# VH-VL binders against Protein FAM180B (FAM180B): the designs that were tried, part 1

All scores and structures are predictions.

Target 1, 160 residues: Protein FAM180B (FAM180B), of Homo sapiens (Human) (q6p0a1)
Amino acid sequence: TQPHAGQPMDSTSVGGGLQEPEAPEVMFELLWAGLELDVMGQLHIQDEELASTHPGRRLRLLLQHHVPSDLEGTEQWLQQLQDLRKGPPLSTWDFEHLLLTGLSCVYRLHAASEAEERGRWAQVFALLAQETLWDLCKGFCPQDRPPSLGSWASILDPFP
Unless a header shows other numbers, all headers, positions and changes below count from the first letter of the chain; antibody chains are not in Kabat numbers.
F, E and O are the ipSAE of ESMFold2-Fast, ESMFold2 and OpenDDE, as the mean of both directions, binder to target and target to binder. V2 is 0.75 times the mean of E and O plus 0.25 times the DockQ between their complexes.
[cut] stands for letters that were removed.
Atom coordinates printed by the task and the answers are left out, and those that the model quotes come from them; centres of patches stay.

## First folded at step 1 (VH-VL)

Design f1 (framework fv_firastotug)
Fold by ESMFold2-Fast, scan of step 1:
Structure f1 (fold): chain C 160 residues (1-160), chain A 119 residues (1-119), chain B 108 residues (1-108)
Amino acid sequence: as target 1 above (160 residues)
Amino acid sequence: EVQLVESGGGLVQPGGSLRLSCAASGYSISSGYYWSWIRQAPGKGLEWLARIYHSGSTYYSTSLKSRLTISRDNSKNTLYLQLNSLRAEDTAVYYCARGYRSGYYFDYWGQGTLVTVSS
Amino acid sequence: DIQLTQSPSSLSASVGDRVTITCRASQSVSSSYLAWYQQKPGKAPKLLIYDASNRATGIPSRFSGSGSGTDFTLTISSLQPEDFATYYCQQYGSSPYTFGQGTKVEIK
């Protein structure tokens, strides 16, 4: 009995006490330019001032406790999501978790030096993208063809 | 009612390549589930090799990734496994199997096809 | 990778005996995602148990599974002649999916 798909793991240390509403601009700053991989392969927020904002604190909790830091953990989480998923739509929490896990895959793909390792991260990203698209289509995506792995590889590896 | 039939096994020289086929009946391989290749060396245990999702996405065993390619032909309802740079250690019975999404356990297996790599 | 170790590697039993086979994982298996298979000589494996304790369709009630975390057990409550076979555990809590080395149940 081990529950959770997108639930925060227990964290007892969260700051607060001031009314500071979320701002989309701050969130985009964090996601676009504020993230980096640490030595353990986990995404973290570079700028401590940005990390101290309301959206920064929430993102830190998600990255620290819910986004896997290695390939096996990422594959296991995806498997768990697929096994427990009862169709679209995903909860907002699970959808955010899915997107951040995909972002982590992109960072790991860029950091990987071996072709085989890059291939594995690209495959996991493709599966995460399929789960995302399935949710966005509400289960009724056109069945002409699924997105090709080549299409995703171009995004994930800009330096052929 | 799902049946899987492997073919393409036989004697192969070391360093050679081989393509195995798995013909599915009673279920469309493009309509659901994961489809896997699993092998078993004579007198040894089972080893998972690769899986393909019904959408076409693939996963491989870390130790064999560079020598394996899993693929499918939806029009023939057939799965394939390409083996390259074969070694004596690749001698085994190769099975295709359907992996159930809610657990990735294998509920239907083919009969297996024997691959012998002789040096 | 998660390694699965079965014990015993082989055992001798008589019809009517209670047989217990254990499967120990090198790391915790998420959500008890563990299956058991039966394999007879020259044949493909047959699914017996999934999600540690659920019997597959058509599997006799004498087969039962239990366990969580790193320790799992397959029990055959009253061994029948058709049960002499090799039994394998398999985890699917993380990729790559791994199998135990097998336990051979032989006639005493």
Scores: ipSAE 0.000, ipTM 0.455, lowest interface PAE 18.2, mean pLDDT 77

Design f10 (framework fv_firastotug)
Fold by ESMFold2-Fast, scan of step 1:
Structure f10 (fold): chain C 160 residues (1-160), chain A 124 residues (1-124), chain B 108 residues (1-108)
Amino acid sequence: as target 1 above (160 residues)
Amino acid sequence: EVQLVESGGGLVQPGGSLRLSCAASGYSISSGYHWSWIRQAPGKGLEWLARIDWDDDKYYSTSLKSRLTISRDNSKNTLYLQLNSLRAEDTAVYYCARGKPYRSGSYLYYFDYWGQGTLVTVSS
Amino acid sequence: DIQLTQSPSSLSASVGDRVTITCRASQSISSRYLAWYQQKPGKAPKLLIYDASSLESGIPSRFSGSGSGTDFTLTISSLQPEDFATYYCQQYSSKPYTFGQGTKVEIK
């Protein structure tokens, strides 16, 4: 019998020409148990054996050279993303960068002890989350552009 | 439109205490925003003194916090600044100002509305 | 605490002149969290610019701001008679919120 329209795989493909994704179990292990903040506030891979795997080495490079380690750098990266972004979808590289920057914010928010500092990390994280949602929304949430740093404050303006 | 009117200034003796009031109209001080006191000595620049948030969290200038108390009365929609142990160097125009949060719930702000100011002179 | 230093402390200018005022921070300011105010004698300060370059509603387009990190500028492209005043920068990147010492723009 003929498969239903919309079946999850196309068996008519000739095969062999497609790039395969990285192993999900190794990536999950890295994200779940392998990450922590170092003394300088940068995310690093705690397990040296996991860091030596192919996905671990890629993640280490991204964390060390492309994910900001402080609040100012994180805000500057977000502003640059918002200024240059035309709409969804992001490139695979930008999406990965966005997710890891958000993850770094979560760790920094957890480590912050002062209410003011926590609030600043929380607000940056909230905007990063909305940028992520804009890419992932498939009709289950608003498709509108996320608030920019400059327009977010308008949320309080309607209250007299 | 938001309006802020300071009162309670005047001539005060050294070592005395002062209570300034800031009556707000056009907006409820308990429903949002942040509210600050800022002073300016004659011929000098601006100095931030204290902030009270809509939820009653209070913050003070480190150099003056032992002598300052910021408070509010929601029923009167009025802000207060108490300054104790007055010195000649406390002579200044005192302003109240609204701090607009950069984003909802944020701790970052600039001052978009200012009162007219009230002059405090500390002299015997 | 972040210290803000304005340059020059005073300047003399004529109507129609281009005026530039600088504000230098002792530490880098996050996300350009810097505002500019105008104060006329006997009056309260008035917000001109926020987030280093965003023009406040109702402010004439001859005012503009620029900069990031530690260096910021306020520019008045064609000075008008009502622009003779003292100008202050303010950072809101960290507490305590601090102001520059002010720049007096005086009639030449």
Scores: ipSAE 0.000, ipTM 0.457, lowest interface PAE 20.2, mean pLDDT 78

Design f11 (framework fv_firastotug)
Fold by ESMFold2-Fast, scan of step 1:
Structure f11 (fold): chain C 160 residues (1-160), chain A 122 residues (1-122), chain B 108 residues (1-108)
Amino acid sequence: as target 1 above (160 residues)
Amino acid sequence: EVQLVESGGGLVQPGGSLRLSCAASGYSISSGYHWSWIRQAPGKGLEWLARIDWDDDKYYSTSLKSRLTISRDNSKNTLYLQLNSLRAEDTAVYYCARYRTSGWGKGYMDVWGQGTLVTVSS
Amino acid sequence: DIQLTQSPSSLSASVGDRVTITCRASQSISSRYLAWYQQKPGKAPKLLIYDASSLESGIPSRFSGSGSGTDFTLTISSLQPEDFATYYCQQYSSKPYTFGQGTKVEIK
């Protein structure tokens, strides 16, 4: 292994520096303790210092511009993904989008006050998880395609 | 559905400056992805020049970084490349391309413009 | 910079042939961050393969990629008339991005 060969670089570098990238460590901190729902129901980075890092700025823009802010938008995005998806694997961009949308869904599931609303968030989350599993299996899972949003009825029953 | 169209090529004088434009249609350049310039000298291979990310971070070829400036105008949905201190060796077709990531900011070009020929000659 | 060397630099083939092009990196490429492009005379390059083996949407299934580390391969299982072109590999493991010198696939 050479000093710069095989070392991951963040997108802030021009490629001439020998400094170690910090992106994975910062991202772990953001995901573990840095997120909350804002007044508008959008996922938000709590810590100003973390938000000002390059990974934090990238995550903030993804959350604000690419992750839906409500249940209807989340269901529409999932339906669009399912309709346009030709099969695994997803591009890295689509996979990141899928994971962040799932994370947003989990936060909103916990914030939901009505049983009916909680049920719908949990249903969408389970379908997002199925899309993720399908992508990870890449031909080793028995299912050919995850159930569409309109066809899956009882995903909360096995154990809430 | 994304289309890129380069302009600003033609005959330019050695020692002068070049400003190329890349008009994007079918996608807002501020909404995601990253954007790159690549050139190809006549009869030769491809050479990556510069990249501008959706968040305005900029990256340059190490051999050309002192002479290159990449920028964008979100209101015009247009990318720009400025190349100073032109030399005969800068004669090439210049391409604008969309950069799609695989992870950690690393990726490849999935949509390319038609290219614009720049000839540096007296 | 990572240097990419393609072999052969040129080859002659007939329609229906299996064509194999190799790309060798001067340093190990992380996470299979390698793409393949096709370029026809007077045209811009077209993405064929990314992440060494992932087929780009809209590209015929006769194109496939493989490899890891320093050795990568592009295969065309049954060459068609529209496949006569120059092919380039490109790494995105380390900035600046670098391309191979190209492999010209000519009619026999």
Scores: ipSAE 0.000, ipTM 0.485, lowest interface PAE 16.6, mean pLDDT 80

Design f12 (framework fv_firastotug)
Fold by ESMFold2-Fast, scan of step 1:
Structure f12 (fold): chain C 160 residues (1-160), chain A 119 residues (1-119), chain B 108 residues (1-108)
Amino acid sequence: as target 1 above (160 residues)
Amino acid sequence: EVQLVESGGGLVQPGGSLRLSCAASGFTISSGYYWSWIRQAPGKGLEWLARIYSGGSTYYSTSLKSRLTISRDNSKNTLYLQLNSLRAEDTAVYYCARGYSSGWYFDYWGQGTLVTVSS
Amino acid sequence: DIQLTQSPSSLSASVGDRVTITCRASQGISSRYLAWYQQKPGKAPKLLIYAASSLQSGIPSRFSGSGSGTDFTLTISSLQPEDFATYYCQQYNSYPYTFGQGTKVEIK
């Protein structure tokens, strides 16, 4: 059991050794509770201590250098992904970037105050979801038909 | 069924401007595809002109980019092409076409609209 | 720009013939980025093959595509009366998208 807040750790309560959290646990914490949009629309890690872990530093680099912060950049990345799907399945890194770009779209969608802006981010998210599905199917999917904007907007819109 | 219908063609004057429309039915142009304009001069082959992503990003042929504007109106389910400073060499049938899943290849085409540039 | 050159520019054939049309690119293209279209007089082009070898839904199996790098081929295994048309290759590897000059398949 963990000691209560403000209680010093000693050998009578906790036992020996303090282990650093395992990488999967840290990543879950970062993705579930540690991310937010900055004023320019870029995803960042809020907690500087979590950002200083090995998984946090890696995620910070991916978010800073590989995940677009605006609609135009996201559309450009989507076009690049669509070009890549004509070949072999995405690499682990490309798939990770795809997932993080999708997560960024979800945050932008929830932060958007205007219906038109929400619609644009919902549309791009739907297309990224299609690329994810395409990679998972490895070319054995039914004929591609991207979800309609209305269909995905109604699912993603906070006020459907 | 899916259908694209071009309009706005006809006889136009050299030096003038052309505005073409492409009305879509059976599907929505805002649904995440790339949309292109392609033309074909009489007795000649196909020439790609411009594309627009349903989200707004555009790309143009290098030889014509200063004279072309591609746009859309999602509320009217319609695509547009504007071509300025018309020349006799712009005489062609103009097609709109949908780029399948990222602007790859063109799986749906309109019937085309003839534009004749002549005095 | 990537230039596509088709060969031959025209050919005469009879019903039942095997017809082969080639498309050569001015630079290397992934086979994933090559399509073939059929166009009949007064009509819009119709997609036959995409990604060099993938048959579009609804297109007869007598049509097939192959090739890689700079050399691509469209084959019609047994020409039918409805196949007399002009055929175009298209690359979507790079902007601007470009088409071949076309190959006219005429009745002999």
Scores: ipSAE 0.000, ipTM 0.478, lowest interface PAE 15.5, mean pLDDT 77

Design f13 (framework fv_firastotug)
Fold by ESMFold2-Fast, scan of step 1:
Structure f13 (fold): chain C 160 residues (1-160), chain A 120 residues (1-120), chain B 108 residues (1-108)
Amino acid sequence: as target 1 above (160 residues)
Amino acid sequence: EVQLVESGGGLVQPGGSLRLSCAASGFTISSGYYWSWIRQAPGKGLEWLARIYSGGSTYYSTSLKSRLTISRDNSKNTLYLQLNSLRAEDTAVYYCARDRGYYGSAFDIWGQGTLVTVSS
Amino acid sequence: DIQLTQSPSSLSASVGDRVTITCRASQGISSRYLAWYQQKPGKAPKLLIYAASSLQSGIPSRFSGSGSGTDFTLTISSLQPEDFATYYCQQYNSYPYTFGQGTKVEIK
């Protein structure tokens, strides 16, 4: 979509020392079994030793301060991502933020006790997944339309 | 045809360094895949060493990460592996291989391998 | 690290035999992240099965994979002369990626 005239310039992507290359194997280990939701709805690292590593500290900072903990914040982030789609390719930071926000949605969907709440988290997750697929396609998918069902299947399959 | 060709092997002395190259042909290494180095000591099994994503992220075997550097040069369509402080135990055939996807990977395309012998 | 143990370490078989190779993980693994490879002497490994049960394109249908949790199996329904090789399982569930020790299938 077109840029919103009233939207503030996103200065988050230019600020701070949180923009680093994707962490090595510790990130995968942590994401695979190391996360849980706290009482506020934010993801946190269960293992304090793992959290004390440089990649763990960076991930903890991202999860606590930059990944939305509620539905409204997640919907606002999704709106901002749709505007970023028209600009240059997503930075490593923005792409990581996108993935972690999607992961947060999955945890919240699992924790939701009411059908209405579950449905809303599922809807937001589906839209974030769509944004992720557009970024993964880069020059190979149309930027102005979501990948077709066949395209989704081929991207999601490890091998054709 | 699509091909990966390793080079840079041969006889090297203990305590020295090794730089291996993996030249890709028939495709470009910058096109959204992960790439790994895997080795196999004579008569032994397979050992995963390192992985790199086309976007630049790197991953290493914990036991070797202090001695390994994986890198790439997109303009040369080539992958590299640097291994320092060589030991006799580093004697192996070294393979480069492609894998697909963020969700973890099986290796669907392999190079022919290059033999590295570490001896005095 | 996740350790993969293959059983048997070697076996002798004849053409036409049904061959079964087992891979046991030291920890639970999602079936989505287990692969099987074939390696012939002097050659690079060749991917046979990914995601525990998905047949790689170009691989004969006599190869099949199954399993979940800690126990995974590769089956060759009717062994052919070109199938005498060493077979490896591999997990890509967590870093570092690990392989089983290999199972050598020898001609009887």
Scores: ipSAE 0.000, ipTM 0.466, lowest interface PAE 15.8, mean pLDDT 75

Design f14 (framework fv_firastotug)
Fold by ESMFold2-Fast, scan of step 1:
Structure f14 (fold): chain C 160 residues (1-160), chain A 122 residues (1-122), chain B 108 residues (1-108)
Amino acid sequence: as target 1 above (160 residues)
Amino acid sequence: EVQLVESGGGLVQPGGSLRLSCAASGFTISSGYYWSWIRQAPGKGLEWLARIYSGGSTYYSTSLKSRLTISRDNSKNTLYLQLNSLRAEDTAVYYCARGPYTSYGLYYFDYWGQGTLVTVSS
Amino acid sequence: DIQLTQSPSSLSASVGDRVTITCRASQGISSRYLAWYQQKPGKAPKLLIYAASSLQSGIPSRFSGSGSGTDFTLTISSLQPEDFATYYCQQYNSYPYTFGQGTKVEIK
């Protein structure tokens, strides 16, 4: 069922979106023990009671309708995200979505039985990690190229 | 190459209904795109009506949600808009438009159909 | 709902002129979620700019966008004959998505 008639499915939307603080214990439980991959390749919340909390409802909407369930959708979103790297830094909501898509890739990588499919999910995860690094260091990274893990480590100044 | 073709517009009496179609080519509706209907009354600006996502979720403009239904047929790669209880104020060109996939569900409209005219008049 | 107000509502210009159109939002929006469209009479809108400043592929470089918060601007650096049209801003920061009322760019 969809949300209330007056409430869009995007309870994480930025225009109505004063972020309410989430209980750390609930988020930890959701992320640590509450997720599994369904038969369609979509991450979902196992515990319906946790899914009924406000953070659980937010996460369910994100996972169900905004995080891709297949490789093609994930690669397509990555292309869209790359178009945005010249713009402003990602919002908190955008960054959450990036991290959740990465988490989905890790679950799919673990579930893959064939080496080729496993390699493809690992590659997409690596590219998403690079986009995360790009956004985090936008003020200090080369502006005409996406950063790699090595280049970002160099920019951070190795002060042990 | 992406192409969107609307059909189904025409003249309808007040209180009547119409079903609009939007046939897509050059991409697949089920592959993570957002599909919206947007209308434009004669001589006026653009009004967003509704969207559907590849997972089946829908969102509607609050003022119109009781009279509009957005749907799709993935096998035909076609988007639909059902308009019910039509009023003179619903007279407009109706466009379908594609939103590119983003994991945060926020999108602009990168491709538009040519539009189909709906006229509500006695 | 976020209201978008464009100024001016219409303007007359000559080929070669620099044209600026502004879009003001009723509340703050991320620059990432503002787009500009061009619409010619009898035609569908065409995407020019997304994320406030990113040019859509195939759009001439004379078009540029800027702005943040509540104030956004579309600039045409040297107006061409094919640029006479109505221009709309759009926010996609939150549902419902909304458009400005439009700015008509007419021949002087």
Scores: ipSAE 0.000, ipTM 0.482, lowest interface PAE 16.0, mean pLDDT 76

Design f15 (framework fv_firastotug)
Fold by ESMFold2-Fast, scan of step 1:
Structure f15 (fold): chain C 160 residues (1-160), chain A 122 residues (1-122), chain B 108 residues (1-108)
Amino acid sequence: as target 1 above (160 residues)
Amino acid sequence: EVQLVESGGGLVQPGGSLRLSCAASGFTISSGYYWSWIRQAPGKGLEWLARIYSGGSTYYSTSLKSRLTISRDNSKNTLYLQLNSLRAEDTAVYYCAREKYSGWYTGPFDYWGQGTLVTVSS
Amino acid sequence: DIQLTQSPSSLSASVGDRVTITCRASQGISSRYLAWYQQKPGKAPKLLIYAASSLQSGIPSRFSGSGSGTDFTLTISSLQPEDFATYYCQQYNSYPYTFGQGTKVEIK
């Protein structure tokens, strides 16, 4: 198109606001400082400008409609994930949900005021973290060596 | 150490219902593990019945699903198995067991109760 | 359902013998999802081997497991008096979990 007619032949860089930021750069901003829990315990994007980008809109939909906001829903998600593991490798969609659910657990763990509730979120996060590490190691590690559940739960629980 | 103690067995009438209990000590049933019920008819092999995750998700043997309910009471640290429409072939020793977490998956049973005998006859 | 068939159904052996029990699955199973148990009369089963070849803590090293696909084996390298029992394989690859019919190891 016309705005690109004057650009260098071997560059796709465009100045002056013709292109939105690359999705990975926006995702770094969203994950680094862009998330918080709302009053209902749902994880959401703080900055409306970031939320209005294409990756921000997609992330908002995932968080609102597909990532559990309560402990019971998170435990059910973990159960479904473990059942799915008995079949083919995780799809990109399922892996993305795993990562976002784990992130939600971390925020809920940090926000929990009661020691018992904090312990339950820590245990669920430990199991999800173990699932994530197993998936990554299974795909890229030459040998399997998943950590024990006890070691992860102990590390994450500040009130043993 | 984990200890599992089954109770609720004994003589039961055909057509009735059965509620078995499994009291756990040394571990909290609500803490991240899967728990199952397995039975064994006298002189026969082992048959898996149902499992429950600490979060409440349940799975059942397909042949018995319509007659089985697995549940728990976290405040009592106790697992339950309800079996309805009892038949003579339900006569068995019933075990509760914890599933070992052997890395990625659970499934093998590393801790078993001593079992409780259920006899279904008139 | 995945059916597990053990062979032999029973065997007689002497102390010091090498004993091999086989477990054949009706369809392919990942070796990660096969376990072996020992059961003595009047007692609950005891886990011996998980993930086809991993020895459970506290179990003597004379017990070993191997196999993949549809064929799995439990080996006792030198049978001891306390090893006379019934042995079961179990798959946890798919629901419902299933057990083999058992192999009784009897004194000769």
Scores: ipSAE 0.000, ipTM 0.497, lowest interface PAE 14.4, mean pLDDT 76

